VHH binders against Rho GTPase-activating protein conundrum (conu). Designs and how they scored, part 21

Target 1, 207 residues: Rho GTPase-activating protein conundrum (conu), of Drosophila melanogaster (Fruit fly) (q8t0g4r359to565)
Amino acid sequence: VSINALIRRDQQVTGTDSSLVPLFLEKLIGELLRRGSREEGLLRIGGHKQKTELLYNELESTFYQNPDNLDNLFRTATVHELSSLLKRWLRELPQPLLTNELIQLFYQCHTLPSIDQMNALSILCHLLPPENRNTLRSLLSFFNIIINLKDINKMNVHNVATIMAPSMFPPRYIHPSDNNSIAEQVRMAAQCCRLTNILILRGEKLF
Short names: E, the ipSAE of ESMFold2; O, the ipSAE of OpenDDE; V2, 0.75 times the mean of E and O plus 0.25 times the DockQ between their complexes.

## First folded at step 28 (VHH; framework vhh_8h63_2)

Design zb3 (from y3 with A33S; at its last look DockQ between E and O 0.61; V2 from the best seeds 0.00; counts 0 for: pae E 5.5 > 2, unsure alone 61.9 < 65)
Fold by OpenDDE, look of step 28:
Structure zb3 (fold): chain B 207 residues (1-207), chain A 119 residues (1-119)
Amino acid sequence: as target 1 above (207 residues)
Amino acid sequence: ELQLVESGGGLVQAGGSLTVSCAASGSIYSIYSMGWSRQAPGKERELVAGIDTGGDTYYAKTVKGRFTISRDNAKNTLYLQMNSLKPEDTAMYYCARDEYSWGYDFDYWGQGTQVTVSG
């Protein structure tokens, strides 16, 4: 389900316009911050695969049928399962968070001089659909809260950027299908990590 | 095709030591974080230790101070040195790799090597 579709569903459920961030994501981030912000290896450590799968499927199939059940679902899940859910949701969006139209432009920012990257990324963030922009903004805020606790949870900006880069820049949207060069894949992965790092570091300043 | 082959498991007395190894093939070993998971009968598979490409390590609370994870990129081999073994450490130990390089959200496992600690 697309972010836009989720927002529309949320509006139907709540009867009001909100932050244009999917409600389940707000709740997920809230739960991760509440229970997991001080956990070592948050976002890095995966949850139980089958349980995460069940959680994902339950969320997809029943959330809007029974929104009140979401709190219970998240409460009974481990923080690592919730982290896995977050990463998976981002990667499996029908189009990437940075959109089909803009994700390549985001990626191509790696070719710009460092002094120009911030401005370019900021412009691209402003070109995002409002729901995508606000979702990105919320995620970056969440990541920075985690990073501020790096002495406890051992997740610095590099760690978080590395872990989240594949979700921000899903390989299927960045790597050509006919490209089998391992070296190129490695370079592209590194560039995605660096760009994710910049996005996180700049945070609110992008918007 | 990625292959992970564990070895070194066996029977050991409580308080003893054991080293298990994992030979990886079919991929560029050095660009992926690796780890060990274990599963005891009737229990869920759990993360034991992880090591990223930079050499940073993670240990589960139950094994921290007793187990040491290391890697040899030249040999495409992962190790787990287990000291002060306890009966609670009895499990099938699996070598694991992350799909996206740097995390410990493992997607690939070997066939496992059995570690049995007698009381």
Scores: ipSAE 0.388, ipTM 0.724, lowest interface PAE 1.6, mean pLDDT 91
Fold by ESMFold2, look of step 28:
Formats: C-alpha cells, sequence, structure tokens
Structure zb3 (fold): chain B 207 residues (1-207), chain A 119 residues (1-119)
C-alpha cells in the first residue's frame, strides 16, 4: 500500500488533519525510539524472518480493519523485528519513497561536486509530493536521533547509511537492467550509501 | 539459486578451537552482508557474528574476543574461527546472507553445522 493511500485512510479513520506521515510509521518510529534507541546494533541486527513476515502481513490487514490494535501488535515484537518491519515496508512500497519520477535524479546527484550534491538533493526533496517529503523528513530525524546515541547503540552515521541505503534506494530502481556486472552493482551500492549519508547528515537542512 | 553449505562442525573439548566454514554457490557473495547465527536446543536462534559489504564486523557480547568472522570473496567462503570454546557455545551454527539491507537482516540460510563443546 502506497504512502498516499495510507495517509488518506488515516484521515478517514481519525477524522483529523494529517502530518502527511503514515500514522503506523509514526507509531513504529516511536516504539523503536522508546525501546531501541539504546540497543546495540539497532537497525543493523535483523529480527526472525518468519516473525517479521507475519508481523508485516498482520500490520497490513489489522491496521486497515482495526487500527486500534497497532500498539499491542508492536509490543509483541522485539525491536529487531520492528526494525526489519521498517526496512521491509520501505522496500515493499508500490513506488519508492523517493518516487518513480525522482529516484534516478536523486541517484544521479552522485555525479556532482559535493556542494552541488547538497543543493541538488535539497531541491529534489522540495519536489517530492508532500506525503513523501514529510515521511522522508521523519525518517531522517529518526536516524539522527539514533546516531546521536552512537556511544551507546554503536550505530554511527556510516553504519546507518550503509544499512538503510538499499531501503532508501531499492536496487531495482537504481539498476533497472539485469545486465549490470557485480562490480557495477558494488559501485552503485557505494554511491547509494554515500548519498544516504549526505541525506542523513543534512537532515532538517534539506527541507 | 544461491545455496549456503556449512561445514567444519564437530565435538571439541572446552577451551579448544574450531573453525566452521560456509561455501556459497553463486556470484552474489561479495555484495551482501553475511553472518553466523546459532541455535542451542530449546532456545531461539541468535546472531553470533556479522561482516558487512565493507568488511566491518559485529560480534555478540557472549563471543566477542573469542570468535573471529572473515570472508574470502575469491572462494565465496565465510569463516568463523571459534577459540576458547565453552559448553555454552554448543549449538547448530548457521551461515546467512542479507540481500535487502546490507545489515544482518538475513534472507538466505544454510542447513547448519553442529558444534558440541564438552567438559
Amino acid sequence: as target 1 above (207 residues)
Amino acid sequence: ELQLVESGGGLVQAGGSLTVSCAASGSIYSIYSMGWSRQAPGKERELVAGIDTGGDTYYAKTVKGRFTISRDNAKNTLYLQMNSLKPEDTAMYYCARDEYSWGYDFDYWGQGTQVTVSG
């Protein structure tokens, strides 16, 4: 389910104006911060595969039918299952967070000098639909809170960028052809990691 | 299809050493994070050690300083050197790969190799 569909459903269920961030994501980030911000290896360590799969499927069915169950659902999972859920949700979006229209332009910023990369990324963030822009902003804020606690959780900016890059830049949108060699895939992965690093470091300054 | 095949398990006395290996079939080994997890009888599987695409490593607190993870991309092989083994290290050891996040959110698993530590 798309970010826009989730936000429309949130508005219908709550009857209130939206922050333009899916409610389940706000709650998921909140739980990750509450239980996990001081956990060594948060985001890096994954949850049990079958449990994460069941959690994702129940989220999709439960939230649409009975959103009040969400807090209880998250409490039954470990923080590592919740971090796996976040990464899976980002990967399973019908189009990427950075949109079909803009994700290649985000990626191509790697070809620019570093000062121009920062400016171009900010422009692209302003071009995102409001829902995508606010969701990205929320995620980057979350990552920076984790990184500020790196002495405890051992997750510095490089660690977070490396772990999250495939979720921010899903490979299928970056290498649309399967003709790319392994060496090219590694190079493109490094570029996505570097771009994710810049997005995290700029954080609020992008918006 | 990629397959992960663990080997090198066996019976070792406490204080001893053992190296387990994981052979990967396929060409994707070098662009993914890999790791070792273990499962003792009646317990949940737990992450033991990981190595990411850039060579950065992670170790569980219970094994840090005693275990060493390494990889040989030319041979498509992952290793876990296990020193100063304790009876608590007795478990089935699984090799795993993370395609989705380049972390330790593993999506491919081997069959495992048994490590038994006596004494």
Scores: ipSAE 0.138, ipTM 0.584, lowest interface PAE 5.5, mean pLDDT 83
ESMFold2 (binder alone), look of step 28: mean pLDDT 77; pTM 0.791

Design zb4 (from y3 with I28L Y32W; at its last fold request DockQ between E and O 0.73; V2 from the best seeds 0.00; counts 0 for: pae E 3.8 > 2)
Fold by OpenDDE, fold request of step 31:
Structure zb4 (fold): chain B 207 residues (1-207), chain A 119 residues (1-119)
Amino acid sequence: as target 1 above (207 residues)
Amino acid sequence: ELQLVESGGGLVQAGGSLTVSCAASGSLYSIWAMGWSRQAPGKERELVAGIDTGGDTYYAKTVKGRFTISRDNAKNTLYLQMNSLKPEDTAMYYCARDEYSWGYDFDYWGQGTQVTVSG
């Protein structure tokens, strides 16, 4: 389900103005912060695969049939299952968070000098649809909260960026210059990690 | 394609030590975070330890201080040194790799090596 579709459903259910961030994501982030912000390896450690699968399918198929049950579902899940859910949701969006139109431009920012990268990324963030922009903003805020507790949870900016880069730049949307070169694939992956790192580091300043 | 082959399992008395190994092939071993999971009969598979490309390590609370994960990139081999073993450590131990997040959210496992700790 697309971000826009989720937000529309949220509006129908709540009857109030939306933050333009999917409600389930707000609840998910809230639960992760409440229960998991101090857990070692948050986002890095995965949950049980079958449990995560069940959670994902529940969100895709039945969430809006009984939205009040979501809190119970999240409470009964481990923080690591919730982390896995977050990453999977981002990767499997019908359109990447950074959108089909802009994701390549985001990626191409790796070619810019460091002094120009922030400005370029900021411009691209402003070009995102409001729903995507607000969702990205919310995620970056969440990541920075986690990183601020790095002495406890051991998740510094590098670790978080490395873990989240594949979700921010899903492989099916980002292609190396040479698809047959393993070295190029590795380089591309590293570039995605670096870009994700910059996005996280800049955070609110991008918007 | 990726292949993970575990070895070194066996029967050991409580308080004893054992080292299991994993030979990895079919991929660029040095660029991946690796780890160990275990599964006891009737229980879910659980993360035991992880090690990233930078050498950072993670251990489950139940094994911290007793187990040590390490890797030899030149040999494409992952190790788990297990000390002060307990009966509750009895399980099939799997070498593992993350497919989607470069972390310890494992998606690939070997066939496993059995570790049995007698009381």
Scores: ipSAE 0.737, ipTM 0.876, lowest interface PAE 0.6, mean pLDDT 92
Fold by ESMFold2, look of step 28:
Formats: C-alpha cells, structure tokens, sequence
Structure zb4 (fold): chain B 207 residues (1-207), chain A 119 residues (1-119)
C-alpha cells in the first residue's frame, strides 16, 4: 500500500487531518526512539523473523480501526523486530519513497561536484509529493537522533547510511541489469551509500 | 538465483580452531551484506558475525575477539575463522544474508554446517 493510500486510510479511521506521514510510521518511529535509541546495533541487526513477518502481515491485512491496537502489537515486539519492520516496509512500497518519477534523478546526483549534489538533492526533495517529502523528513530526523547517540548504540552516520541505502535506493530502480561486473556493482552501491549519507547529514537543511 | 552453500564444519577439541566457509551465488546487490548465524539444539538461532562488501564487520559479544569474519568479493566466498573454541560454540552454523537492507538482519539461510566442540 502506497504512502498516499495509507494517509487517506488514516484520515478515514481517525477523522483527523494528518501530518502527511502514515500514522503507523509515526508510532513505529516513536517506539524505536523510546526503546531503541540506546540499543547497540539498532537498524543493523534484526530480531526474530517470524515475529517480523507477523507484524508486517498484520499491517498489510488490517484496516486501521484503532491506533491503540497498533500500540499493543508493537509492545510485544523487540526493538530489533520493529527495526526490521521499518526496513521491510520501505523496501516493499509499491513505489519507492523517492518516487518512480524522481529516484533516477536522485541517483544521478552522484555525477555532480559535492556542493552541487547538496543543492540538487534539496531541489529534488522539494519536488517530492508532500506525503513522500514529509515521510522522508521524519525518517532523516529519526536517523540523526540515532547517530547523535552513537557512543551508546554504536551506529555512526556511515553505518546508518550504508544499511539504509537499499531502502532509499532499491536495487530494482537503480540497477536494472544482472550482467554488470562486480566492480561496477561495487561502485553503484558506493554511490547509493554516499547519496544516503548526504541526505542524512543535510537533514533539515534539505527542506 | 541465490544459493548459499556452507562447508568446513566438524568435530574439534575445546581450545581448538576451525574455519567454515560459504560459497554464495547471486548479484552483489543481493549478497552485499552477509554473515553467520548459529543454532544449538533446543535454542533459538542467533547472529554470530556479519560483513559487507565494503568491509564493515560486526560480531556478537559471545564471539568477539575469538572469531574473525572475512570475505573474498571476487569469489563471492565468506569465511568464519573460529579460535579458542568452547563447548557452548557447538551448533549448526548457517551462512545468511539480509534481504531488506545492507545490514545483518538475516532472512535467508543455507543448509548449515555442523560444528561440534568436545571437552
């Protein structure tokens, strides 16, 4: 289910205008910050796979009738299972967070000098639909809070950027050919990591 | 199609050493981050170590300082050098990869190779 569809469902269920960020995501980030910001290896390692599958299936099959049901469901999961849920949700979106229309332009920013990359990425962020833009902003804010606690959780900006790169730049939208050489694949992966690093470090300055 | 094939397990005396390996197939994107998990009889599967193609590594507390993970990107082969082995290291060792990120949130496993440490 798309970000826009989730926001429409949120509005119907709660009867309240939304922040243009899916309600479940706001709750998920909130739990990750509350319980996980000081946990070693957050985002990097996962929890029990069967529990994560259960959580994901519940989200996909359940009409959001009551936000408190989601709170109770999240309470039964470890922070590492919730981290896995976030990554899976991002990867399984029917269109990527950076949209079908813009993701290749985001990627191609790697060809620009560094100061131009920052400016181009900011422009592309402003071109995103409001729902995608606000969701990206929330995620980058979350990543920066984790990074600010790196002495405790051991997750620096390079770690987070590398781990999250395929969620930001899913391979199917960036790497259409299976026949690329290993060296080319390493370079493309490094480019995605570098762009994700820039997005995280700029954070609020992008918006 | 992705395939992970482990080898090198066996019986070893406590305090000894053993290296297990994993032959991996698939695109680099699909196997960018890989590692090892283990499962002892009656226990849950647990993360042992991880490594990505860029050289980032991670170790569980129970093995840090004793185990070394390494990777040959040209051969798509993953290694785990296990030193100072203890009876509690006895487990089936699985080569694994992370589908949704380039981290060590493993969700695909090989058939495993048995490591047995006798006292």
Amino acid sequence: as target 1 above (207 residues)
Amino acid sequence: ELQLVESGGGLVQAGGSLTVSCAASGSLYSIWAMGWSRQAPGKERELVAGIDTGGDTYYAKTVKGRFTISRDNAKNTLYLQMNSLKPEDTAMYYCARDEYSWGYDFDYWGQGTQVTVSG
Scores: ipSAE 0.442, ipTM 0.757, lowest interface PAE 2.3, mean pLDDT 85
ESMFold2 (binder alone), look of step 28: mean pLDDT 81; pTM 0.823
OpenDDE, look of step 28: ipSAE 0.546; ipTM 0.790
ESMFold2, fold request of step 31: ipSAE 0.286, 0.236, 0.198; ipTM 0.656, 0.622, 0.614
ESMFold2 (binder alone), fold request of step 31: mean pLDDT 82, 81, 82; pTM 0.827, 0.821, 0.826
OpenDDE, fold request of step 31: ipSAE 0.735, 0.705; ipTM 0.874, 0.863

## First folded at step 29 (VHH; framework vhh_8h63_2)

Design zc1 (from y3 with D105E; at its last look DockQ between E and O 0.05; V2 from the best seeds 0.00; counts 0 for: pae E 11.0 > 2, placed apart)
Fold by ESMFold2, look of step 29:
Structure zc1 (fold): chain B 207 residues (1-207), chain A 119 residues (1-119)
Amino acid sequence: as target 1 above (207 residues)
Amino acid sequence: ELQLVESGGGLVQAGGSLTVSCAASGSIYSIYAMGWSRQAPGKERELVAGIDTGGDTYYAKTVKGRFTISRDNAKNTLYLQMNSLKPEDTAMYYCARDEYSWGYEFDYWGQGTQVTVSG
């Protein structure tokens, strides 16, 4: 299910919600913050692969549950399964968070000098559709809350960027596997990690 | 001291199967991306297979469909199941831990285990 579909369903169910961030994501982030912000290795420690797959498939088959029922579903999962779910959701979107139209431009910022990368990324964030921009903003805010607690959870900005980069820049949108060696894909992953690091460090300054 | 110890290599006939394993001492395996690389004589080391912290796997085109990477967090062990082996698979196989998940450089390497495929 796309971000746009979730937001339109949310608006229909709630009547007038104009946050432009999927309620599913807001509730997921809320649970991760409430239960997990002080957990060592949050985001890094993976949940059970099979349980995460079952959870994701249930959400997709039920059209992400009635918003009132999401809290019950999330409470049956560990914070590590919820972390894996967030990463899976981002990777499995029909269009990536950074959009089909802009994701290559986001990636190509790696070719610019570091100072210019910050400015180019900010411009691209402003070019995103409002729902994608607000969703990205919410995610970056979440990551920065985790990083502010790094003395407890042991997750600094580099750790979060490394873990989240494949979800922010799903490989299929950057370089299809039929066009790349593993060596090129490793280099691509490093560039995506660096770009994700910049996005997190800039945070609110991007918007 | 963190060590990655490969085992399970050996001589095998073309078309055969072999499993190599990598034991890590004292690490929390599930918080790192792991990979297998190989180095044939006179060649540069190449990444053959990887598994990220979420369990997603990746393979070189030359081995896709024949090799399977997996890990067992309870045993702190990484595996590479190699089926339908070919002489060109002959190489020293290294286990690696990648702190940056497909980063530009691995930060820990094992000593390797030799796989030799007779054709």
Scores: ipSAE 0.005, ipTM 0.168, lowest interface PAE 11.0, mean pLDDT 80
Fold by OpenDDE, look of step 29:
Structure zc1 (fold): chain B 207 residues (1-207), chain A 119 residues (1-119)
Amino acid sequence: as target 1 above (207 residues)
Amino acid sequence: ELQLVESGGGLVQAGGSLTVSCAASGSIYSIYAMGWSRQAPGKERELVAGIDTGGDTYYAKTVKGRFTISRDNAKNTLYLQMNSLKPEDTAMYYCARDEYSWGYEFDYWGQGTQVTVSG
């Protein structure tokens, strides 16, 4: 389900204008912060695969039928299962968070000098649909809260950027047609990580 | 196709040491985080140790200070040095790779190597 569709459903359920961030994501981030912000290896450590799969399917199939059950569903999950759920959701969006139209432009920012990258990324962020922009903003804020506790949870900006880069830049949208070039794959992966790092570091300044 | 082949398991006495290895093929070894998980009979599979592409490591609390994970990118091989082994370390040890997040969310597994600690 697209972010836009989720927002529409949220509005239908709540009867009010939302923050343009999917309700389940706000709850998920809230739970992660409440229970997991001080957990070592948050976002890096994967949850139980089958449990995460069940969570994902439950969210996809029943959330809007019984939104009040979401808190209980998240409460019974480990923080690592919840973080895996977050990453999976981002990767399996019908279009990437950065959108089909803009994700290549985001990626191409790696070719710009450092002094120009922030400005370019900021412009692109403003070109995102409002729901995508606000969702990205919320995620970057969440990442920075985690990073600020790096002495406890051992997740610095580089760690978080490395972990989240595939979700921000899903390979199916940016990966070269030649999958046999190891050098190209390595280079692209590194570039995605660096761009994700910049996005996280700049945070609110992008918007 | 990605293949992970574990080796080095066996029977060892409590307090002993053992090194298990994992040979990876069919993928870009160097750009993926790797790790070890283990599963004892009747228990869920659990993360033992992980190592990312930058060399950062993670250890479960139950093995921290006793186990050491390392990787040789030139050989496409992952290692787990296990010292001061305990009976509760008895399990099938699996080599694993993270496909999507480059962390320790492992999606690929080998066939495993059995580690049995007596005593």
Scores: ipSAE 0.328, ipTM 0.702, lowest interface PAE 1.7, mean pLDDT 90
ESMFold2 (binder alone), look of step 29: mean pLDDT 80; pTM 0.802

Design zc2 (from y3 with I28L; at its last look DockQ between E and O 0.69; V2 from the best seeds 0.00; counts 0 for: pae E 4.5 > 2, unsure alone 64.4 < 65)
Fold by OpenDDE, look of step 29:
Structure zc2 (fold): chain B 207 residues (1-207), chain A 119 residues (1-119)
Amino acid sequence: as target 1 above (207 residues)
Amino acid sequence: ELQLVESGGGLVQAGGSLTVSCAASGSLYSIYAMGWSRQAPGKERELVAGIDTGGDTYYAKTVKGRFTISRDNAKNTLYLQMNSLKPEDTAMYYCARDEYSWGYDFDYWGQGTQVTVSG
C-alpha cells in the first residue's frame, strides 16, 4: 500500500487531517523510541523473521479494520522485530519513499561537490509529495534521536546510515540488474550510504 | 548462488574452547555484514554475534566476553571463537548473512554446525 493510500485511510479512520505521516508509522516510531532507543544495535539487529512477517501481514490486512489493536500488537513485539518491520515496510513500498520520479535524482547527487549536495537534496525534498516529504522528515528525526543516544545504543550516524541506506535507496531502483560488476555494486552501495548519511546529518535543515 | 558452509563444531567440556568457521561463496563477501546465530532444541533461533563491513562487532549478552567473531575477507571466511563454554551454549550454530548487506537482519544461513557442551 502506498503512503498516499495509507494517509487517505488514516483520514477516514480518524476523521481529521493527519500529519501526512502514516498513523501506523507514527505509532511504530513511538514504540521504538519508548522501548528501543537505548537498546544496543537498534535498527541494526534483526528481529525474528517469522514474527516480523506476521506483523507485516497483519498490519496490511487488519490494521484499518481494528486500529485500536495496533498498540497491543506492537507491545507484544520485540524492538528488533519492530525495527525489522520498519525497514521491510520501507523497502516493500509500491514505490520508494523518495518516489520513482525523484529517487534517481537523489542518487545522482553523489556526483555533486559537497557544497552543492545539501542544496540539491533540499530542493529534491521539497519536490517530494507532501506525504513522502513528511514521512521522510519524521524518519530523519527518529534516526537523529537514536544517534543522539549513540553512547548507549552504539548506533552512530554512520551505522544508522549504513543500515537504512537500502531502505532509502532500494537496490531494485538503484543497482543495475547485472550483478557481474562487483566494483559497480560496491560503488553504488557506498554512494547510497553516503547520501543517506548526509540526509540524516542535515535532518530538519533539508526542509 | 550463495552458499554458507559451517565447520568446526563438536563435543566439548564445560569451560572448554571451540572455534567454528564459515566458508562463504560469492565475490561480494566483503560488502555484507555477517554473523552467527544459534538454535537449541525447542528454542527459537537467536543472534549470537555479528560483524559489519567496517569491523564493528555485536555480541548477545549471554556470550559477551566469552565469544569473539572475526572475518577474513581475503578467504571469504567467518570465525567464531568460543571460550568458557557452558552447557547452555549447546546448539546448532549457523553462519548468517544479511540480504541487504549492512545489518544483522540475517536472511541467509548455512546448514549449521552442532556444538555440544557437556556439563
Scores: ipSAE 0.361, ipTM 0.716, lowest interface PAE 1.7, mean pLDDT 91
Fold by ESMFold2, look of step 29:
Structure zc2 (fold): chain B 207 residues (1-207), chain A 119 residues (1-119)
Amino acid sequence: as target 1 above (207 residues)
Amino acid sequence: ELQLVESGGGLVQAGGSLTVSCAASGSLYSIYAMGWSRQAPGKERELVAGIDTGGDTYYAKTVKGRFTISRDNAKNTLYLQMNSLKPEDTAMYYCARDEYSWGYDFDYWGQGTQVTVSG
């Protein structure tokens, strides 16, 4: 289910014009912060794969509804399973968070000098649909809270950027896996890590 | 596609050392993060150590300072050097990779090699 569809459904269920961030994601991030911000290796260490799969399938079958159901469902999972769920959700979106229309432009910022990269990324963030922009903003804020606690959780900016780059820049939208040499894929992955690092470091300044 | 084959397990006395290795049928150059997990009878599989292509490593608290993970991309081999072994290190040791998130959220495992520590 797409970000736009989730937000439309949230508005119908709650009767409010909400934050333009899927309620499911707000609840997931909240739980990760509450239970996981002080856990060593958060985001990097994964949960049990079968449990994460069941959790994701349950959410998809209920269309990410009802805050009370979400709270109860998340209580059944470890913080590392919730971390895996976040990454899977981003990976499984019908279109990437950075949109089909803009993701190549986001990626191509790697070709610019560093000062121009920051300005170009900010412009692209403002060009995102409001739902995608607010969701990205929420995710970057979450990552920065984790990084601010790196002395406890051992997750610095480089760690988070490396882990989250495939979720921010899913390879199928950057380079179809069949069309590139292994060396080219590694280089493109490194660029996505660098761009994700910049997005995290700029954080609120992008918006 | 990619196969991970562990070897080097065996019986060792407490306080001893052992190296287990993992041969990959594909190039490790294309694998961003790899690691080792272990499972003792009646226990959940647990992460032991991880290493990414940049050489950044992670170790579980129970093995920190005793185990060393390394990778040799030219030989397509991942290693776990285990020193100061304890009976609680007895487990099946699995080589693993994280294809999707480039961390230690492992999603593929080898068949494992048994390590037994007596004493």
Scores: ipSAE 0.232, ipTM 0.632, lowest interface PAE 4.5, mean pLDDT 85
ESMFold2 (binder alone), look of step 29: mean pLDDT 79; pTM 0.803

Design zc3 (from zb4 with Y29F; at its last look DockQ between E and O 0.82; V2 from the best seeds 0.00; counts 0 for: pae E 4.8 > 2)
Fold by ESMFold2, look of step 29:
Structure zc3 (fold): chain B 207 residues (1-207), chain A 119 residues (1-119)
Amino acid sequence: as target 1 above (207 residues)
Amino acid sequence: ELQLVESGGGLVQAGGSLTVSCAASGSLFSIWAMGWSRQAPGKERELVAGIDTGGDTYYAKTVKGRFTISRDNAKNTLYLQMNSLKPEDTAMYYCARDEYSWGYDFDYWGQGTQVTVSG
């Protein structure tokens, strides 16, 4: 399900005004911060694949149809399983967070000089639909909170950018998966990592 | 497309050493974070050690100081040097990689190599 559809379902199910960020994501980020911000390797270390699959399926079945307390569901999982859930959710969106329409433009910012990259990325953030923009803003804020605690959790900006780049720039939207050139794939990965680094470092300044 | 083949397992005495290795096939080995997980009978698979593309390493508390992970990108090979082995290290050891986050959130494993520590 798309971010926009999920937010509209949130409004239907809860009957409350929307922050334009999926409620599930707000609660997931909150739990990751409460339990995981001081955990070594947060985001980098993943949980068990079967458990993350079960969590994802439960969210799909309960919140869209018969929502239960998300807090209860998350309490049964480790922070590493919750980290895996976040990355899986971003990866499996039917349209990427940066949208089909804009993701190539975000990526092509790598061709610009550094100062122009920052300005172009900010413009593209303002062009995002409000739901995508607010969701991105929340994610970047979350990443910066984790990075501020790097002396404890050992996750600096480079670590977070590297780990999250494939979720921000899923390869299938940047270059077709049938590309055999390892050098080109390594270059594209590095470019996506650098762009993700800029997004994180600019944070609120993008908006 | 991807194949991970572990080797080097076997039977060792407590206090002994063993090196396991993993040969990888695939065009993207150099950008994967790689690692070793293990599974003892009746237990779930657990992360043992990880190494990213830049050589930064992670070790589970139970093996830190005894195990060393390394990689050779030219040979598409991952290694785990295990020293001061204990009976509790007995497990099937799996080579793994993370395509989706380039961290230690593994999504592909080999068939494993058995390490048995007598004691």
Scores: ipSAE 0.210, ipTM 0.628, lowest interface PAE 4.8, mean pLDDT 84
Fold by OpenDDE, look of step 29:
Structure zc3 (fold): chain B 207 residues (1-207), chain A 119 residues (1-119)
Amino acid sequence: as target 1 above (207 residues)
Amino acid sequence: ELQLVESGGGLVQAGGSLTVSCAASGSLFSIWAMGWSRQAPGKERELVAGIDTGGDTYYAKTVKGRFTISRDNAKNTLYLQMNSLKPEDTAMYYCARDEYSWGYDFDYWGQGTQVTVSG
């Protein structure tokens, strides 16, 4: 389900204008922060695969039928299962968070000098659909809260950027010039990590 | 196709040491985090140790201070040095890789190597 569709459903359920961040994601981030912000390896360590699968399917099938049950559902899950759920959700979006239209432009920012990258990324962030922009903003804020506790949870900006880069720049949308070139694939991966790092570091300043 | 092949398992006495290895196929070994998981009979598979591309390591509380994970990118090989082994460490040990997030959310494993600690 697309972010836009989730927002529409949220509005139907709540009867009010939302923050343009999916309700389940707000609750998920809230739970992760409440229970997991100080947990070592948050976002990096995976949860039980079957449990994560069940959580994902439950959200896909029944969340809007019984939204009040979401808190209980999250409460019974470990923080690592919840973080795995977050990554899976981002990965399985019908289009990338950065959108089909803009994701290549985001990626191409790696070719710009450092002094120009932030401005370019900021412009692109403003070109995102409102729901995508606010969702990205919320995620970046969440990541920075985690990073600020790096002495406890051992998740610095590089760690978080590495973990989240495939979600920000899914490989299926970022094509190397040569799919058979190992060097190109390695470079592309590194560039995605660097761009993700910049997005996280800049955070609110992008918007 | 990615293949992970573990080796080095065996029978060892309590207090002993053992090193298991994993040979990974493919050419992108250096860009992925790698790790070890283990599964004892009747128990769920659990994360033992992880190592990212930068050399940062993670250890489960039950093995911290006793196990050491390392990697040789030139050889596409992952290692787990296990010291001060306990009967509770008895399990099938799996070499693992994160297929989607470049972390320790492992979802791809080898066939495993059996480690049995007696005593």
Scores: ipSAE 0.613, ipTM 0.818, lowest interface PAE 0.9, mean pLDDT 92
ESMFold2 (binder alone), look of step 29: mean pLDDT 83; pTM 0.834

